# Designs tried in a protein design chat: VH-VL binders against Putative lipoprotein MlpA (mlpA). Part 1

No score or structure here was measured in a lab: all are predicted.

Target 1, 215 residues: Putative lipoprotein MlpA (mlpA), of Myxococcus xanthus (p38371)
Amino acid sequence: CNFEQPETNCFVQESPSWAVKYDVVDSPKDANGDECTTTAPLVELMGVYKYVNPETGAAQLALRPATLASRAIADTTTTSADQTSLGSLDTEPKDHGFCHANDFAPAFVNVAASDTAAANTIRYEFTNVRVYSAAVAPGTQFTGELKYTSNGCTSSYVMRAVWPPAPCDTASTEPAENCGVGSGLNPEFAVVCQPTSATGTTGYCVPAGDIPSFK
Positions, changes and structure headers below are counted from each chain's first letter, unless a header gives other numbers; antibody chains aren't numbered by Kabat.
F, E and O are the ipSAE of ESMFold2-Fast, ESMFold2 and OpenDDE, as the mean of both directions, binder to target and target to binder. V2 is 0.75 times the mean of E and O plus 0.25 times the DockQ between their complexes.
[cut] marks letters that were taken out.
The coordinates of atoms that the task and the answers printed are left out; those that the model quotes come from them. Centres of patches stay.

## First folded at step 1 (VH-VL)

Design b1 (framework fv_benmelstobart)
Fold by ESMFold2-Fast, scan of step 1:
Structure b1 (fold): chain C 215 residues (1-215), chain A 119 residues (1-119), chain B 107 residues (1-107)
Amino acid sequence: as target 1 above (215 residues)
Amino acid sequence: QITLKESGPTLVKPTQTLTLTCTVSGFSLSSYGVHWIRQPPGKALEWLGVIYSGGSTDYNAAFMSRLTITKDNSKNQVVLTMNNMDPVDTATYYCARDYYGSGWYFDYWGQGTLVTVSS
Amino acid sequence: DIQMTQSPSSLSASVGDRVTITCKASQDISNYVAWYQQKPGKAPKLLIYAASTLQSGVPDRFSGSGYGTDFTFTISSLQPEDIATYFCQQYYSYPYTFGQGTKLEIK
């Protein structure tokens, strides 16, 4: 008889924190097409959650950037729902371990004006999200695209994410503190320390290559 | 043998809707994504969109307002629908399979079908 | 959109020659590059992916290299059957984009 693959669900490691790196695709431009300087973070933490409708089996993926959560303190107009991007998610992995997620609603905050800065809307638009759900690394790496808008500047990125979020320091010679042995990550993962600022050394371990990122 | 084959009208009038069908064999649409790519005569290839194994889609933003990709796994068919055709849409249209489930590059292509848009 | 620029647009070479084609991305795309061969009236054929990985069944005279913005495709010893147009493709972000193509002719 014909060979049939066992039915498998798209597994995603749910966590309030994954480490996400953004690599620029299109540099920041304002509404007139002129260059500007506000960019997405080099790296940030992100909440990742999966919801399944028990009656239909339909699945959804929720992404909540820590940048939006931290800036929500200055926002009186949005809710936690607006700060979370909700999209569809495949119920079964595509061949070779990827589950696709699409149709994400934008996530955003409206930061109120202060004595030093004008009001600002920070907006995340996710597309082409793919979670690696194969047995060797079930639901612990994903990739996708981000369109980021802040201070009237729009830019686009490829994002690559890994769980668990492991803090790191590029200046440390200790492997456990620089994404090596003892860091808490799967030792087969190809990861590198990404500082949170261009001038600093502390940050998070992020995928070093394309997803799935293996040594 | 893995094959993809495009079929549909070869001549479309301006403002009409184009419907192309990609019929696959040798693999399951429940396991692979299928992309649509076009090539105007003498020009570069242009990516239009994809339908993934689970049924979700992604489209090139330049076409998304008039482009729909659907499929029927039981018939082994993927359908491209593009509204409001214009002479600049004259091109050879290809369907192609995701390489090894990655969704990024294309290991098998249909032979292509030339669609001419003229009044 | 990421723009992929190929050079040269055409070239002529003799059987046995080493042929090099380059592709430049308008921004950093890591190693997310594929190369295709297209013969007149035919669909493109995948030769290389991940900038340097040879597709199964493709002769080893074809090779690729590069990272970031600059990519190279090489045929180490040109054969008559290699007459075709060659295209690079980025798959770093949607929409996927292709170079304008390099038409290769044998003298």
Scores: ipSAE 0.005, ipTM 0.422, lowest interface PAE 16.0, mean pLDDT 84

Design b10 (framework fv_benmelstobart)
Fold by ESMFold2-Fast, scan of step 1:
Structure b10 (fold): chain C 215 residues (1-215), chain A 121 residues (1-121), chain B 107 residues (1-107)
Amino acid sequence: as target 1 above (215 residues)
Amino acid sequence: QITLKESGPTLVKPTQTLTLTCTVSGFSLSSYGVHWIRQPPGKALEWLGVIYWDDDKDYNAAFMSRLTITKDNSKNQVVLTMNNMDPVDTATYYCARGKYYYGSGSYFDYWGQGTLVTVSS
Amino acid sequence: DIQMTQSPSSLSASVGDRVTITCKASQSISSYVAWYQQKPGKAPKLLIYAASSLQSGVPDRFSGSGYGTDFTFTISSLQPEDIATYFCQQYYRTPYTFGQGTKLEIK
């Protein structure tokens, strides 16, 4: 009944926006090992792009956090390339339909000192990135790990991401506005609305469970 | 003809390191993943890990802290190294070629003959 | 980890009998089940993959069925050379896990 049909290419849905959720693994610590408070966002948009060398077929995955993109407006020392984390990408899926992406360069911005705050570097380091590229969800969900540093505080996270980036409101009773029918997501995806702040209700639909996240 | 062959029977003392070699023929290690699976006497099969065609690796979490799989494509060999052997690690060790459906994990279409590893003082 | 529970653990049958072995997964695994035959002192041999697909070269008296959590393996007319231990395996998630085996003997 099921045919073995190995793909020859890892498909990734390229978009300036995916919705990415971060779940803390190691709480923020400074260089001395003391606790501090600066964390990664609860959820953010992220640019996701795939590059393929046309001569060799070698593939690369690029991740561009919206937090870095927005902070770049006031930063003249980093380029789009610095604000984008570039890693390798499998040319064919491995077990479970996952395309592994490895060896990411850090993505960062240098925020200049102001009258009220010292200069700060915001840095993203991605590892163990896996894009789910199976027929039922071709390149529209991924997972990975993030090491986030800002204000001298380093913390680590599991990230889970989905395309398209559907806006949502936890206070809405309309399914289309709360990650249900009509939201634009595959109705078989298991998703929940993640507010952008601890005190608000508006955010983005994100995977509810481990990738691949299905009902 | 596709074949896989593990190194011969081995005796290992507790706390020592096990090294097994799987020699393949009839297919390229650049095109297939090779898995290691073991079977304690009279018990079920246990999956240990895999090395993929591009040298990427996955290990069973239960063994990951003491298990390493490497390969040499030019020699047609895959090597399993397991540290800190214990009498409960006594088992027949197999290497096997992985096959999969797009989106699924591996099942095993060809197996080596197996090599019995006894761990005793 | 996904647990594969196989039943019965052993069975005795006569040549020509229909033999059925079952395998139950601790969670839904779609059709991602393989079945293996292991004769004494030998490596396992793949018989069935994707719950119901017959491996090339395997006699058609062997068959499989099932989806989700419940899977069945059948030998329609037992032959003497079929005496072996049979194992199911899930390949829905790592680590890949196997049933405990069913030892098939002649009466």
Scores: ipSAE 0.000, ipTM 0.504, lowest interface PAE 12.1, mean pLDDT 86

Design b2 (framework fv_benmelstobart)
Fold by ESMFold2-Fast, scan of step 1:
Structure b2 (fold): chain C 215 residues (1-215), chain A 119 residues (1-119), chain B 107 residues (1-107)
Amino acid sequence: as target 1 above (215 residues)
Amino acid sequence: QITLKESGPTLVKPTQTLTLTCTVSGFSLSSYYVHWIRQPPGKALEWLGVIYYSGSTDYNAAFMSRLTITKDNSKNQVVLTMNNMDPVDTATYYCARGYDWSGRYFDYWGQGTLVTVSS
Amino acid sequence: DIQMTQSPSSLSASVGDRVTITCKASQSVSSYVAWYQQKPGKAPKLLIYDASNRATGVPDRFSGSGYGTDFTFTISSLQPEDIATYFCQQYYSTPYTFGQGTKLEIK
């Protein structure tokens, strides 16, 4: 008998939340090239949305970092569109099952000065975003790069993302609470718990390796 | 040991079709990308195209009207065919393995074969 | 197409010198830059990938840095066997493009 895998368009699991991990490529530097300390989060949630023009079939990918969404309350100058990075998206997967997304507009917020902090612009610039859309795991993992600027510090990262977002605790021995059986993730995915802080244990399940991240 | 080796004619007449074969060893064509790159004497490297593990291809737009890359996994061979050769196509032709999950930079290269195009 | 421009086109240095070569992209290529060494009559050899990562077996004296449009390749203490032409390559988008090369000669 014949065996055929179904063809997959560039399907992306739309969700207000994916879990995204950032691994540093270039450490924070200020405008003079001197070291500084403000970095991107170790992990955060991110809104992921796909828009398709029904007449032309042209596709776009929208990325909305939770850090920008949460700081929008203090923002007096940026709009929701400025806080969402919109790029193009392939309509069909390329080889290796990836759909490439390019030409992202920067996403940013202008955080107003307060009694305890100076005004600050937080800016995300995404490049080389690729969504894994092969039949074995359609539209539930992606990778890309981030250039992050905050408090005048610019740094760069490789980002790796997975859906669904699963909370986790590295101190838990219960598999469902530490990215194992019962966590809600595909059991074939290679995932690990990434705490939200260097000293804490609670965070989100994120890809353990390069995308696609499988056991 | 990982090796790639180019083979084919070293002399080609103008308007003739060039066919080069890259024979690989130490890795599977079902798991890696193979690229073709050329270098005219004393000039910069120029990327021609790639064949992916799936058999799909991407070409440099400057060459895509006359360039074809194919492969046979069972023979461990990748074949470059370029039509309508011109003296400006005189160059050393390399096949190279793409490294990384994306396959976009080249960790192992063949020795190269100089192809001269003249009447 | 993204253009990669190297500087200088050629240089001469003495054994033990620090040698620096730069590469400028016509648009941002993030960190997607590789550096190759090519000795006369031989194929290029990968030295650096992702702007700053040294390839397996490459001596510690070779290093790379940069992000966006400006990239630097450094040999911290030049050895006689380092006589070669060095090329940068961007792999941010197709077609992948190379710099024109920097010919390094030892005095």
Scores: ipSAE 0.000, ipTM 0.422, lowest interface PAE 17.5, mean pLDDT 85

Design b3 (framework fv_benmelstobart)
Fold by ESMFold2-Fast, scan of step 1:
Structure b3 (fold): chain C 215 residues (1-215), chain A 120 residues (1-120), chain B 107 residues (1-107)
Amino acid sequence: as target 1 above (215 residues)
Amino acid sequence: QITLKESGPTLVKPTQTLTLTCTVSGFSLSTSGVHWIRQPPGKALEWLGVIYWNDDKDYNAAFMSRLTITKDNSKNQVVLTMNNMDPVDTATYYCARHYRSYGWDYFDYWGQGTLVTVSS
Amino acid sequence: DIQMTQSPSSLSASVGDRVTITCKASQDISNYVAWYQQKPGKAPKLLIYDASNLETGVPDRFSGSGYGTDFTFTISSLQPEDIATYFCQQYDSLPYTFGQGTKLEIK
């Protein structure tokens, strides 16, 4: 049995987990334009999948945020398909080794109301996704933009993502635990440990600079 | 507050070298690229070249034999040098910001432009 | 090089009118198109990128659409301050190229 997908030159490392960092571009605002406090995670894991139509060779990229997957337990109205954002993907790299992905459908969950909290929709809208698909790092870094809405607060971010998802601790002096030698990442990648909370030290290794992020 | 500003001579004689400087503020040249674009009077915009945050450079093949782009991050300056100027090179020259990574090759902020006239 | 051809080269419209400008690429460029506004004596200003995405701070009366070789730029209700020359740009392939421009005037 051969499980190879049809040949395309836009290689993407498929995985249930990539590490994605969000850098704020436009701070959270509600529908009236007033500031609010609900934001996207500092870092999260994301499922990344590539689909190719075997007849036409047309390619698609699917992004599934771990935040949506984890909140699905409280949601009886959305499906795994609603929690996955599907867009188009170039079949050939453009200038500088990037494969562009566009026309993403929103991904979302509807969190049910409880005795103490109102119902809430968490919504991800991806645009300008660019996968670096050059020989030195074939489909293991990408960047893009996110519009995130939760609790009526909308904010915008630049995403930078890397595979594999390497856990890290900013307080560790062991290189393997702080995005260095032995972490599982390509040693030429410029990466830094991003904690999952503003006050904690544990998180994931993420690109330190703009994609492609190299030393 | 992002700004770019071109400076240099406004009059150049045929066969001379043009040197223009783009001074930026509100962003770092270590995280953003800068393009040079020109516009002859009454004509379309023409892309000349770019220098990226990592010091990579691309040039329009029509100009690459006489065109050089360099930068100094510490001075917040990008420099365009074009050799062997001709009257047909008379144009308004702009520098413009490339959004941070490759693949965003549209220009979100532009300098005011500087008119360079090439005549004897 | 990819040639970008705009139509019309100039047009006159009244305040409140819907204005449409088109841009045709000489080869498939997917959605890698930006639109710029240039007022006399000023630098171009980015309005639209990736064919349909509105740049931050640009009024929502401006919109873009298209894919492949045919692209459109629309002003849904023309305002006096919209008088300018508009340019499309492709960034699919080097060298990046621009349309010849469309001059918009109030009648």
Scores: ipSAE 0.007, ipTM 0.582, lowest interface PAE 8.6, mean pLDDT 87

Design b4 (framework fv_benmelstobart)
Fold by ESMFold2-Fast, scan of step 1:
Structure b4 (fold): chain C 215 residues (1-215), chain A 119 residues (1-119), chain B 107 residues (1-107)
Amino acid sequence: as target 1 above (215 residues)
Amino acid sequence: QITLKESGPTLVKPTQTLTLTCTVSGFSLSTYGVHWIRQPPGKALEWLGVIYWDDDKDYNAAFMSRLTITKDNSKNQVVLTMNNMDPVDTATYYCARRYSGYYWGMDVWGQGTLVTVSS
Amino acid sequence: DIQMTQSPSSLSASVGDRVTITCKASQGISSYVAWYQQKPGKAPKLLIYAASTLQSGVPDRFSGSGYGTDFTFTISSLQPEDIATYFCQQYNSYPRTFGQGTKLEIK
């Protein structure tokens, strides 16, 4: 019987939406080294896609932040390709269960000036991306590092991501609405509701700890 | 035909450094990882560490302070270096090819080499 | 570290007998178990991985089963060339750990 076969490459759950949380490592600073206030979002949705060259077997990982996609409406100079970060991806997971992704091209938008704001370039630079692709949770959690630049402010983060994206409300007592039973997430995942704003209660379920994040 | 072969056998004095070379044939070190395992006489196998195709490494925490694994793809060789050898480190040492994917058995092993640590 | 305990430590059987060896993990390891055969003076040989999947080229008289903490390895009809030490290995977590081995001898 051939019920269980080893995977021949890294599995990644492709989706237009994963939930991604950013935890600050280096606070925002401008080009002169002075403090400034523009930061990455607390949480956002991100498109995650895998491409495999059928002739060579070489794999690539594509990350498309929702923030860039949303701001693209005001951008006449960048394309969808510029707003998507493309890197290499291991062809199979390592023993610890991770597939490493490296050499990401920056993703960015050039936001045109408006009546309320000057022109601005928003740039995402990803490094040390690792997708957890072990049999217990194939391709549904990843971690990495982000260097974020907006309004001349550069800051850095650890990012932790999970699929599926589950909306949540920290004010809800219903488990399904606060990352518990019925939320659509694997019940063994350790997740917590992350609001999209510091003062609000609505957001997305994100990993509660280091990847892989399990109870 | 896929083969791995450890250097040796070797005799090491206490406090000296052990160096073992694993020479591979029939596969590329840029594609497959290689594990190091040891077996003291009459005892269970002990996993020491692994080097992956991209030079990433994982070590057993019990040995990581004195253990280094490196490789040279052009020579088809993986090298294990272990510092401060003690008589308790006497064992047969193996290198083995890492099984690909989610099922992490070691599919092809070297013949093993006896390392004796004695004054 | 996850501890793997094999039973029995030694076993005597006759050619043609059904032989069963068990392996118990100190915590749940799903199906992440491999079984190896080691003949005197020889390197270990992979027989089974993922608890129940037979390695290519290995005779079908060898089989494995189990999930969680309890695993079994079976030789359906013992042949003289099967006399060896057998051991299990978990690969659910680091460090990778092995059982103490079961020495199989002919009566």
Scores: ipSAE 0.054, ipTM 0.574, lowest interface PAE 5.7, mean pLDDT 87

Design b5 (framework fv_benmelstobart)
Fold by ESMFold2-Fast, scan of step 1:
Structure b5 (fold): chain C 215 residues (1-215), chain A 122 residues (1-122), chain B 107 residues (1-107)
Amino acid sequence: as target 1 above (215 residues)
Amino acid sequence: QITLKESGPTLVKPTQTLTLTCTVSGFSVSSNYVHWIRQPPGKALEWLGVIYSGGSTDYNAAFMSRLTITKDNSKNQVVLTMNNMDPVDTATYYCARDRYYDSSGYWAFDIWGQGTLVTVSS
Amino acid sequence: DIQMTQSPSSLSASVGDRVTITCKASQSISSYVAWYQQKPGKAPKLLIYAASSLQSGVPDRFSGSGYGTDFTFTISSLQPEDIATYFCQQSYSTPYTFGQGTKLEIK
């Protein structure tokens, strides 16, 4: 079905899961500018997909955060399209091997009230997304910025992502379980285990430095 | 309560196009990934492709040139179309749900249809 | 494509025995392995995902282990209803691939 479409040199490894790490730029604040506590996750999985319009040849990048996908079960008002952020994608790498993706539509869910929580809208706004698409890592690392809103708290982040999403444990002495040899990632990638919680040790291997993240 | 049901022709002639429909109940194809897998008689399982919740697809390269997976969210149905059928395509065809819905990041096929045997012969 | 090789292709065991099946990936796949049970004429049933996680509703006599390229599936005390063909599957990258299957029979 993608046969006969215009070629693009911006290869992206399509996968239901990439491991994405968020580093805070602006701490959470509510609509009045007061500090609040709801933040983006320390790490999460993200669906990454590429669409090419067969009529126009225009390429698009789709990002679907696992947080939105999982909370969609409680949402009766948004569709999978609303929960997926779709932006444009360059057809060839520009700056130093990067393919830029721009003009992302916001992705969001409207989580219904429950016995334990009030109704909540979780919103992702992506900007300045760049997929590294050079021969040494063809479409398996990307970076960008995220504006995250949940429980009325808005915060911003630099995100850095890698494929495959290798699970890890910071407490393990086995290299394969702590983002080392045998973990499943390209051994030339500079990666580190990022726990999913501040108090836990299990998480995902994520880029250790700026994209492209190499040893 | 959760079911997937394959339907379509059980007998196809060589060179014809196969169209199978997977009818889903108990979950939404707009929020889940649905895969097609086949199994020739007495052989191993063979993954054909997936349609993701957002509508994008991935195909096994061995079949990509003749395989299309589409869906209709309003009917809660996923459709497999495979061109130029050959006797070696005789197999039981399954649609299956991906467990990725729980955000653990580990996908596997947790609910399967009963399968439909498609025989390709003249 | 990642090749999954199972061993043995078939085995016979007695009720109450510990049964072990292995699966080897042609390249490192982290913990992205699932195990399925298939009884004659039926669809496969998911038993284990993420190499070692037990699917809800599956008896705890079934277990999995391994990381990287070598994976093991174990039935701690074989029951008559466990007679089936067992398949491993990698979900690390597309195309998702299955082992050739291990046919388990009672002596």
Scores: ipSAE 0.005, ipTM 0.442, lowest interface PAE 15.1, mean pLDDT 84

Design b6 (framework fv_benmelstobart)
Fold by ESMFold2-Fast, scan of step 1:
Structure b6 (fold): chain C 215 residues (1-215), chain A 120 residues (1-120), chain B 107 residues (1-107)
Amino acid sequence: as target 1 above (215 residues)
Amino acid sequence: QITLKESGPTLVKPTQTLTLTCTVSGGSISSYYVHWIRQPPGKALEWLGVIYYSGSTDYNAAFMSRLTITKDNSKNQVVLTMNNMDPVDTATYYCARVRYDYGWSYFDYWGQGTLVTVSS
Amino acid sequence: DIQMTQSPSSLSASVGDRVTITCKASQSISSYVAWYQQKPGKAPKLLIYAASSLQSGVPDRFSGSGYGTDFTFTISSLQPEDIATYFCQQYYSYPLTFGQGTKLEIK
């Protein structure tokens, strides 16, 4: 295996794509506290980037959900900065190999009203983000919490993410296409295929358990 | 709309360093990522690397030891630097925008390309 | 690295013909394939992404299909302006790789 030790600094695998799974904690409710039905995606791709202030060494983590990026073409009021959530990032791993990221600004997109739909703001609020940055899996898995608002419904989730993003099909018997050998993921990672829709079979390999997710 | 344009020297001597600039208009490079791709005359396209809106980079391992991509958001420019040029590096060099949809790297906008000839 | 192998390397067809080009990946890449058209002296133009999705503004005579390792690009009724070299590209993993190209000519 790899015997390299991460530097004392937090390493994060930067990529336009990580696969992120959302598991519901609090079901959707509207502003009056009544149940509603709009939820976060079951799985999506997410851009993950690290910025470092060259003078102070202070680090920041940027998360850009593909859902916001894909809707940007129809949104003339927000920019990439609004659609990217920027938080602080530890400069060294803390207990158990985790680098904590906190104080995220909300990421959002304003979808204007059309002939077929009312105006809608989709908002992501990330908290308690922790990147696993230990020698056995440096900066390739993270977890955190999401508060998601869309169509006036607010819900909360635990998110679990892995790099690289590996497309998959739950209907495939070929291991490489169903998060097994040849999928591109570290073979020691515990992953499962998460379809993008409740009735479909195609999606992305995501962590099967709590981060760090190992077999 | 978004346009990209490459500029830099068209002739480079062996062992010299190539510097190419991609100037973007119609959109800010702080809002998307830019790739460099090259094409030797009559051959296939070859991916060199990418710079993300964060300023982070990924490179093709075949070129990593001599390739650097940087950017200046205030000038809306992305710069490719490649050391130790060789006649086999003769190619048309393109900068291209990556689609941000689903985070995957296919190219909806390309610069016009600039032919760089490496010859004594 | 993922190798993308195109066939044929060149193709001659008549206006109105159905033209088919294939691309084979050295490992499974699901549907992460794009197809480009390149005319002499010009940059490539995106035609198809995600193996089968037509890029906005591209005529519907162009189509793509395939999954895993075998991919097909089709022009249903060849027009004179379709004379070009066509390339496939995988974007499943870095480094991004392209096929060697198929040069399409009119008889």
Scores: ipSAE 0.008, ipTM 0.436, lowest interface PAE 13.6, mean pLDDT 84

Design b7 (framework fv_benmelstobart)
Fold by ESMFold2-Fast, scan of step 1:
Structure b7 (fold): chain C 215 residues (1-215), chain A 120 residues (1-120), chain B 107 residues (1-107)
Amino acid sequence: as target 1 above (215 residues)
Amino acid sequence: QITLKESGPTLVKPTQTLTLTCTVSGFSLSSYGVHWIRQPPGKALEWLGVIWSGGSTDYNAAFMSRLTITKDNSKNQVVLTMNNMDPVDTATYYCARGLYYDRSGYFDYWGQGTLVTVSS
Amino acid sequence: DIQMTQSPSSLSASVGDRVTITCKASQDISNYVAWYQQKPGKAPKLLIYAASTLQSGVPDRFSGSGYGTDFTFTISSLQPEDIATYFCQQDYSYPWTFGQGTKLEIK
């Protein structure tokens, strides 16, 4: 049980960029159930937006992965609506400060074949999204599940996200450059630097533990 | 191989304190939440509480005045302590792992369960 | 507390039959529902979560659907090993609560 005051409304920090980390739950499999190698990014930026119907007060949450946004330029078959996942959102936080978001439409792009690459559909399916919206961290952390399909490989992940998106470098000894003091993040947040590639050191500060992630 | 196993006394007298230990294998307590759920004979399951990967706890309000859940990550153990036991607390007690280890309320792996009988 | 009410409390069916169990929540819980299978003397096993998502390793004959207050769990073609008690559960709001269970037996 916690004694902090819950927010009276589901506040979500709207931003073209949140830092999102994906931790694998089910490894990639193709349609035959055989192993394959295409996975979701280790970390990416994500647009997060809240819409409210002015007549009814009903709220919606929109998630736009940077991977889909970057590939949208080359995609002539999908629209911005197809590349953004839109779901419902609670109007008030539930127990322990979570706002539940449900019934997300899939977000996807169809990347056409070129001289250098085969055709590929990249598809994001979000479920069980919960935005932490309590007084101590209003709408700046969320968690959920992702089902990711690319190159015929389907895999599943737990996703954890934080705002603001703070760039970092695991090789740096400067606290401000490695998710510490001066990074721009709430100093009470438990965060760790997640590189964007397996061989590199630069990436983004992401939640170190389950949401809400505090020291 | 992922396993959870409950251990502790199977017989408790009214007003005594129950202490049960859940020993886990095949995953880290630093990465997953562990829940306690009980089932009286022939009745529905009842969620008691959880200790999350980071060490914070949440309890069913009906039990929170007499219930404590703690853990020791290095020993792979989660401990449930429940005070002032009553015959109506007779049940099979399970520990279970939370799916995805965030604040998920779904349980993907369960211990075998231990029947605790409360009688004089 | 959110009440989860299952129907029926028990049912008998033949191998190969389509079996449907329903679960009604006392308030809107979106899609925050799971279904479990429990065989006599054993711990429950997770089959479905988020109303319709099949847990890894669970046979395709099991499925779930629903949103809001009304949820259904279906076995498309009953097998002998499916004989068990089935429970629904909500994780929308604390305390997380379970239905009373549906006992399934074969004729």
Scores: ipSAE 0.007, ipTM 0.543, lowest interface PAE 9.2, mean pLDDT 86

